# Designs tried in a protein design chat: VHH binders against q9y6x5. Part 95

Target 1, 379 residues: q9y6x5
Amino acid sequence: LPPKLLLVSFDGFRADYLKNYEFPHLQNFIKEGVLVEHVKNVFITKTFPNHYSIVTGLYEESHGIVANSMYDAVTKKHFSDSNDKDPFWWNEAVPIWVTNQLQENRSSAAAMWPGTDVPIHDTISSYFMNYNSSVSFEERLNNITMWLNNSNPPVTFATLYWEEPDASGHKYGPEDKENMSRVLKKIDDLIGDLVQRLKMLGLWENLNVIITSDHGMTQCSQDRLINLDSCIDHSYYTLIDLSPVAAILPKINRTEVYNKLKNCSPHMNVYLKEDIPNRFYYQHNDRIQPIILVADEGWTIVLNESSQKLGDHGYDNSLPSMHPFLAAHGPAFHKGYKHSTINIVDIYPMMCHILGLKPHPNNGTFGHTKCLLVDQWCI

## First folded at step 24 (VHH)

Design mc4
Fold by OpenDDE, fold request of step 25:
Structure mc4 (fold): chain B 379 residues (1-379), chain A 124 residues (1-124)
Amino acid sequence: as target 1 above (379 residues)
Amino acid sequence: QLQLVETGGGLVKPGGSLRLSCVVSGFTFSSHAMAWVRQAPGKELEWVSSITGSGASTYYEDSVKGRFTISTDNAKNTLYLQMSSLKPEDTAVYYCARVHYVWHSGRWEPFDHWGQGTQVTVSS
């Protein structure tokens, strides 16, 4: 029988939460499996881009989901969380669930994972839930496990997405120990529910499970604001994305717009598209706007208004505060092994290996994950 | 055609032991995982324990771990739940259930067949 894999994401779960809070259920999961302490995600460190990187193994410039808010100048289309269903945005890559279900006697399932309710290359997940943040974890878990247990052809790859602790991180800030303790406890309890459900169904011993996240969270403050209106008139540009990485579409000469912004704040780097640092792998896509602004960690780009967010993400992907973790359990994984770091794009070739899929060209390195796998040599 | 029949329940004092049995007909354990579930008065149905079709793996709810043991006898087509160190909070109707999702009343349920249940009462 083909191997099975469940990929679970808790949005905005910063890696160092594991060091600073107690997770009895997750720790038990790790004890019987593997842990990667830090996962270096892709720039920008936002939800849609990083979730798509996990399942494609590609940098954002390559898979084409370059932000949570995008604009295509040729078609005049907009992408946002409320407008994400057009395959136009997703078709620059092939996600793993599509690859999987195109194989004989296999199907894919998804609960709220970004892009899974969209026909990509004319293929939609065999089973999926339309995104609805009001749907409980229990209901999502119930559907996923039902599909894993009863489907024909069998579901061999499934995804499960949950919005916490990201939403709470934005609301309270990651430094709010009281509120974040409560939030993280709930997440650990959900992990407990997941494990219990799999055991209840008798799936635990044969199912590979990955628990990970897309990004971390940094503390923001009203004392750390960058007001663009103080530097440039709003009539001179269109704002495609705001903070902490602003995407600027000039309405006048690009150089003039750049010159007005380049010294706007000592806590913000301003890049022409061609000058974006190579290490970001965030240049070679038409959906990246002519000018991007990158705020320093903890700084918020605003217009003539205040921000209510006490935490945010999207910053430089080299910052530890932006890094998630990866834990895994199942037949493919060692028991009681911990690894220091991998790149988020490395997850894709690993998952392909586990599932016996030929990976599409990607930016991941399978070698980085070999030590996690029982069938591989670890140097 | 499919039938599950639970027996072995009764009244027992705290710290006591009971062994529940479930005789199945119409199918074999090798084809399905089996579970014990329980429902206490005024409470929701609760999973207690599961065993895989091969019998290779057993799982328990945390509250019963170390006290309960699930097992099968294929020759007798019987599922067992050995309960020890029973507590008042273990009082419930215990059901033998076959693990297989089924659509019921607008929701997917993980168990498609149940027995009539057997009453377990733990009281001083």
Scores: ipSAE 0.895, ipTM 0.966, lowest interface PAE 0.5, mean pLDDT 96
Fold by ESMFold2, look of step 24:
Structure mc4 (fold): chain B 379 residues (1-379), chain A 124 residues (1-124)
Amino acid sequence: as target 1 above (379 residues)
Amino acid sequence: QLQLVETGGGLVKPGGSLRLSCVVSGFTFSSHAMAWVRQAPGKELEWVSSITGSGASTYYEDSVKGRFTISTDNAKNTLYLQMSSLKPEDTAVYYCARVHYVWHSGRWEPFDHWGQGTQVTVSS
């Protein structure tokens, strides 16, 4: 009888792909559930920060995963997508799977969602897969469904992460309709496989399923490069993160570094930390460096004369190209309901409600998601 | 001793009907979802239909939807598959199976117990 939730992310799934490509399986999922057409994610619009925002309901400055590449000046620790296992980075928040599995008679399971193979607050997901991009979607799904079906205490919260369409979006760019059509058809087939597996197992009726993403993707070009080496010598700063939001740690007077950078390109905004726009909620954490550089949409910050990127993300979170979608199906959700937009931080309090969990302090607003839920009065 | 026994297979002409039965013993019938799975000659096992332990929900693979009906009779501990509008491509051995993951041959498999199967042949 306990409520169960499966949270699925297809990385880099831009919201308007739903309008521009055919998704028979996903559209059937949506038809029998709910759709949020645009989810406004958090700045910066990168993978690790936004996946953690989904499961904590917090802005990046509040949960501490402020980029895919970080440096902490006090401890001198470095974080990257190949060096992400130190709980130090994750411990500024409590993700929902930790709260869930600490309840009586409840467990959590994870198939590669960022952070689920880390012992956050000395607590790791009850069942999990160590991250390995070579593991097929079928194997991830098989493990998740085995854990949902067989575990005692029961798994009531599960996560499943897949790297596409992000990987292909970087490789081809979102404007490559031929290649992206093939990639997105494969994603839709995986969604069909997920639904069929849940039906085969008899789980479909009583399992709430959210299918969402962390960000979108924008087209890049060799014609849209910002070459930092043409504006400032490497000796004046330490580069913590490069593109499209560069994180600059000055080695000389901060004002001098700022002045060298501010005229570098009309397609790049240069911010002193105190001048970062308030709407980004991206200021109040020591991991945010003294100077950040924010490229315009589709522009790439480079140190050399070329870039291999055809698509990228990380830009201003007001850009529609950076926004994912959210679809959901299950006993907690209405059938056939479409909603225009929510904030990505709103997903956490909604999930806590579905699971009967008391949310930790967060930046989400439960009222924004009430219309998706059958047990709530929608005004 | 857990046992699943299928009956009701046979030869039938295209467009005909059959009812398969699976008599269950050795466990609480309503405690697990149950499935019908088939194997055509030279083909892999194919999921056909499932029913929840409560009987509240039924699910079908697309090619049989509208033609097959899964049901249970709890008083008889029996699972049924009513097959109608049968086609030659429905020719297979039909198994009833209990939904529960088991470790087998290096992976988790979704069915821990199977019947011996019953042959369904659809031919002119």
Scores: ipSAE 0.723, ipTM 0.917, lowest interface PAE 1.3, mean pLDDT 94
Fold by ESMFold2, fold request of step 25:
Structure mc4 (fold): chain B 379 residues (1-379), chain A 124 residues (1-124)
Amino acid sequence: as target 1 above (379 residues)
Amino acid sequence: QLQLVETGGGLVKPGGSLRLSCVVSGFTFSSHAMAWVRQAPGKELEWVSSITGSGASTYYEDSVKGRFTISTDNAKNTLYLQMSSLKPEDTAVYYCARVHYVWHSGRWEPFDHWGQGTQVTVSS
């Protein structure tokens, strides 16, 4: 009876992987549903910020998860991917799973999506897994389908997160055809398993499924390093985040720190907070540091001459290499429709529409996604 | 008590047909999806086909699509599997099962009740 939605993220799935590698299972999913070829994500193009933007419809400055590494000067709190459980960081927005389960006769379920094991506004997903990257995709899926099948009140919104192809993209680089083909084949097999599981359980006909990602990946090289130590002594600043967007907290006059950095490399833009381009929507939050350094695509900011990464993300969100895709299937979606682009913040109001939820104020535009939906007029 | 009883198995030549029946009692038949699952000798259990509780949708694993038809008769509380164009590879014990997760052996399993199984043998 009530509409149901499963939101799936494969971390770091660059949009053009769909054109450059084989995905028989994902292509079957797309053939019977919809595809958005490029999703323009939010700056900075990092994991925690973009996953929260999907579920809140907000720019990073508005939802407060502005990076994977953050510092709050008032409370002296630090945030990192190993220290992310304090609700303080998450409470500047209301994610869709909270809104959903506050409705009468509804619950939410989560398998590893960033923030779902945190009590945001004193509310945690009705069913959830504590984050643990060692838990297999099969176990995550089995818990999600168990909750979708067995729960009362019914689970109407569920999330599922997987760490690939991001982990392998960092390790090998997106241009390593041999290794990335193997990794992406495994992911396609997981999508096949997901669809077969939903069919086996009789869930496929009435469940809306979105498969998307938070960002892409670009190739890095030892020939493209920016050595920060060659431009400024460590004693002049505190480093909150390093690459490819460095977050700099000056220990001395910030104009003096800026002047030491501004000519450091022609492959890096240095911004005082007030000078960050408006198109980034990355200025109006105290967690954004007074100076940021933005490396050009494929360049790595280092404190020494070497880097272990062969691929990275976090760059300017206008770069096609930073863009994920979105595919969807289910009763709310057309069949066999391809759409060029949407903004990642548009996903939230679309999901609210599918679930019959009133969206919180957000930066998305429902009109951008109307052509994907069977109940909407595409004009 | 909840009961699932399969009948209709037997020996059949390649290209032949069989209809399996699963008579169900002890729950509202339309409240759960139902499945056929098979096990060939020495092999793991393999999902064959499912039907939603409403009967609105049917699903098949790829190797049987177009050859097998799952259906229900709600008045008789009976699930059917019409098997046509049978191949030696279809030789297995066929079980009907109810779709409902149950905690079993340290894991959530998707089928909480099973029939006793009926043998289907496809041999020339």
Scores: ipSAE 0.730, ipTM 0.919, lowest interface PAE 1.3, mean pLDDT 94

Design mc4
Fold by OpenDDE, look of step 24:
Structure mc4 (fold): chain B 379 residues (1-379), chain A 124 residues (1-124)
Amino acid sequence: as target 1 above (379 residues)
Amino acid sequence: QLQLVETGGGLVKPGGSLRLSCVVSGFTFSSHAMAWVRQAPGKELEWVSSITGSGASTYYEDSVKGRFTISTDNAKNTLYLQMSSLKPEDTAVYYCARVHYVWHSGRWEPFDHWGQGTQVTVSS
């Protein structure tokens, strides 16, 4: 039988949650598999970009999903969570489910992973669910496992996405131990449900499962706000994305806009596009706006509005609070092995290897994940 | 015609043992994973144990791990559930089921064939 892989994402699962909260089901999963304690995600540390990086192995500048909100100046198109269905935004890369789908005697399935309900390069998974936040995890899991078990041609790659603990992290802040304990308990229970379901179906030993996340969460406060309206008139620019990385499209001379913003706050870095730090790999795409503002950790960029979020993400990808984790189990993975860190783009070549797929050009390094795999030499 | 017939249920004291049998006809174990599921009074259906078609892998829900053993005898076309250290909480109707998704009543169900069930009662 061809190898099978299920990729699961719990949105906004900060890596250090594993150290600060109890996860009996996840720990059991890890015990029988592998753990990468920290995954350095891509800048900006937002949902759409990072999920697409996982499945493409590309930095944001390369795969073209550079934020949750985007604007293309040439086509005048907008991208947002409510407007993400245009293949235009996704076609700058080839995600792994497309590569898999195009193989002979294979098919892909998806439960609400970003981009999976869009035909990319004229290809869509044979089985997918349209994004609907109201659909329970159970139903998503049921569909995914049904497709993994019953499909012809067989589903060999599947994705499963869940919105927690991100939503709760935004609502309560990651430092709210009471509420986050409750939320994370539920997440662990869902992992238990996943494992039990796979065991019930007799799939557990033969299915490779990766559980990961796209980003972490940092604590925000009403005391840490950066009000752009105090620095620049709204008529001088168009806001494409706001916080914690603002994308600015000047309506007047770029330099003038820059000069008005550069000293707006000591807790915000202002970059011309060409001056964006190389380490972000966030420069070489037309969808990146001429000026970006990057708030310090825990600071929120606002207009004449108060932020209701007690937690947020999207900050510098070097910050530990932005890092997710990766756990995996299955015939491809060792048992009881822990690894310190990988880059999020490293997941793609690993998945390709597991599935026997030829990877598209990517920014990942297969060598970074070799120690996780039973068929590889690890020094 | 596919048929599953459970036997072996009964009344047993706490700490006791029972062996359930499920005789199957119309198919071979090698082609499908099999499962035991149970339903206690007033409770939902609960998965108990599964065995892969090859018999290579067995799985158990946490509450029965170490106490229950699932197995097959291909020569007899029989699925077994050896239950030991039984507890009152194990009281339920036990069903053997073939693992295969089927569309039923507007949803996908993981089991396409069931037996009639056998009553297991654990009581002092």
Scores: ipSAE 0.888, ipTM 0.963, lowest interface PAE 0.5, mean pLDDT 96
Fold by ESMFold2, last read:
Structure mc4 (fold): chain B 379 residues (1-379), chain A 124 residues (1-124)
Amino acid sequence: as target 1 above (379 residues)
Amino acid sequence: QLQLVETGGGLVKPGGSLRLSCVVSGFTFSSHAMAWVRQAPGKELEWVSSITGSGASTYYEDSVKGRFTISTDNAKNTLYLQMSSLKPEDTAVYYCARVHYVWHSGRWEPFDHWGQGTQVTVSS
């Protein structure tokens, strides 16, 4: 009988929060399982792209969710947080829940993971919740555990998404010890509730559980603003996405737009699409605009306005502040093992292995995660 | 007809022991996880312990670990809770329940069948 897997994301959970704050429930979870201290995510380090990278094993240029705000010049379609349901955006890849539920005698369940309420390749998660941020963690957990316990065909892959600590990280900044300590304590209590629910239902020892995140958070400031209006008139370009990676569609000769922007701030790198560093793997998709602007860590690109955010993410994926963690517990995983780092794209082939699924072509490396798994020889 | 019947409650002094029993009928006993849940006067229901249908795994709420033991006897279709080192805080009505989600009053509830409850009182 194939193993079962629950994949949980707490959005914006910066890896070093584990060292800087107390997590009695998460630490107990880790003690009985495995920890990856840093997960190197994909550029840009935004929510929709990285959640899709986890479940596809692909760089953003390859799965097509290249930002939280996108424009496709061929079809003239727009994507945003409030306009994310068109399968067009998601269909450049096959996420693991689609592959899973197409197997004989298997279902997939989802509580608000990005994309799970979209019919990707005409296939929507077998059980799902439409996205609604007002739905409590308890209700999301209750639906997931109901589906794991009761469903026929059985749910073998389930996802669970929660918006914190990302929302509070934006509001307060990651360095606000008082407010972030309160927020992170609440999240640790939710992890305790998760584990207790699984124990109460008799699911704990035979369910594999991954607790991870999509990105971290860095401190921002009103002293670190880049004002685009000071450098270029709005009439010369269409703004597809703003900060910290701006996506610029020129309305005039793109070299002229580039030249107006390249000296705008010493705290911003300006790239023509063909000049984007190869290490970003962020070039080969039509949804990546002809010019991108990449702010330095902690800098905010604005349009002659103040910033409301005290924390942000989306920056260079080499920055430790952008990295989440991964913890896991269950029959597939060792007990009490710590691992330094993996790439976020490595999670997909590992999950496929655990579930006995044939992975689609992807950018992950199974060898990077084999030391986490009891059925693998770890050198 | 599915039935759960608890016995074994009573009055005991602090530090004492009791054994609760739950006799089950009307379904294949090994097919579902089973739980003990308690309710102190004026308080909400509190999960105490669970056991898988196979009996292979047992789980306990933190305050009872090391003092309570859940077990089953499949030949007798009986669930047990051995309670030792009892404290006044353990005073409650104890219910056995079957783990299976059921739609009730506008939400999914994790237990579809309950016993009548048995009173445990820990007092000097």
Scores: ipSAE 0.726, ipTM 0.919, lowest interface PAE 1.3, mean pLDDT 94
Fold by OpenDDE, last read:
Structure mc4 (fold): chain B 379 residues (1-379), chain A 124 residues (1-124)
Amino acid sequence: as target 1 above (379 residues)
Amino acid sequence: QLQLVETGGGLVKPGGSLRLSCVVSGFTFSSHAMAWVRQAPGKELEWVSSITGSGASTYYEDSVKGRFTISTDNAKNTLYLQMSSLKPEDTAVYYCARVHYVWHSGRWEPFDHWGQGTQVTVSS
């Protein structure tokens, strides 16, 4: 039988949640599989970009999903979470589900993973759900497992996406132990449901499962605000994205805009596009605006309106608070193995290997995940 | 025609043992995973145990782990559930079911065939 892989994302699951809260089901999952304690995600550390990086192995500048909100100056198109269905935004890369879908005697399935309800390169998964946040995890799980079990040609790659604990992290802030404990308990229960379902169906030993996330969460405060309006008049620029990485489209001379912003706050770095640090791999795409503002960890860029978020993400991808984890189980993975760190782009070549797919050119390093895999030599 | 027939249920005291049998016809175990499910009075159907078609893997709901054993005899086309250390909470009608999704009543169900069930009652 061809290898099968289920990729699961719990949005905004910060890596250190595993150390600070109890996860009986997830810990059992890990015990029987592998754990990567820290996954360095891509800059900016936002949902759409990082989810696409997971399935493409590319930095944001390469796959073209450079933020949750984007603007293309040539076509005058906008991208947002409510406007993400245009293949134009996704076609700068080939996600793994497309690669898999194009294989003979294989098909892909998706439950609300970003981009999976869009035909990319004129290809869409044989089985997918249109994104709808109101659909329960149970229903998503039921569909995914049904497809994994009954499809012809067989589903060999499937994705499952869930919005928590991100939404709650935004609402409560990650430092709210009471509320986050409740939220994370629920997440663990969902993992329990997943595992039980797979066991019930007799899939547990034959299905590779990866549980991961796209980013973490940092605590925000009303005491840590950067008021952009105090530094520059709104008439001088168009705001494409706001916090914690603001994308600025100047309406006047770029240098003038830059000069007005460069000293706006000691807790915000201002970059011309060409001066964006190389380590971010966030420069070589037309969708990146001429000026970006990067707030320090825990600081929020605001206009006149105050932010309602007590937690946020999108900050420097070197910050531990932005990092998710990865756990995995199945025939491809060792049992009881823990690994310290990988890059989020490393997941793609690993998944390709597991599925026997030829990877597209990517920024991942397969060598970083070899120790997780039973068929590889771990030096 | 596919048929599953459960037997072996009965009344037993707490701590006792029972062995349930399910004779199948119309298919072989090698082609499908099999499951035991149970339904207590006034409660929803719950999964108890599964065995893969090859028999290589067995799975159990947490509450029955270490107490129940699922197995197959291919020569007899029979699925078994050995139950030990039975508890009052195990009281239910037990069904053997073939694992295969089927559209039913507006949703996908994981079991396309099951038998009439056999009553298991654990009482002092």
Scores: ipSAE 0.884, ipTM 0.962, lowest interface PAE 0.5, mean pLDDT 96

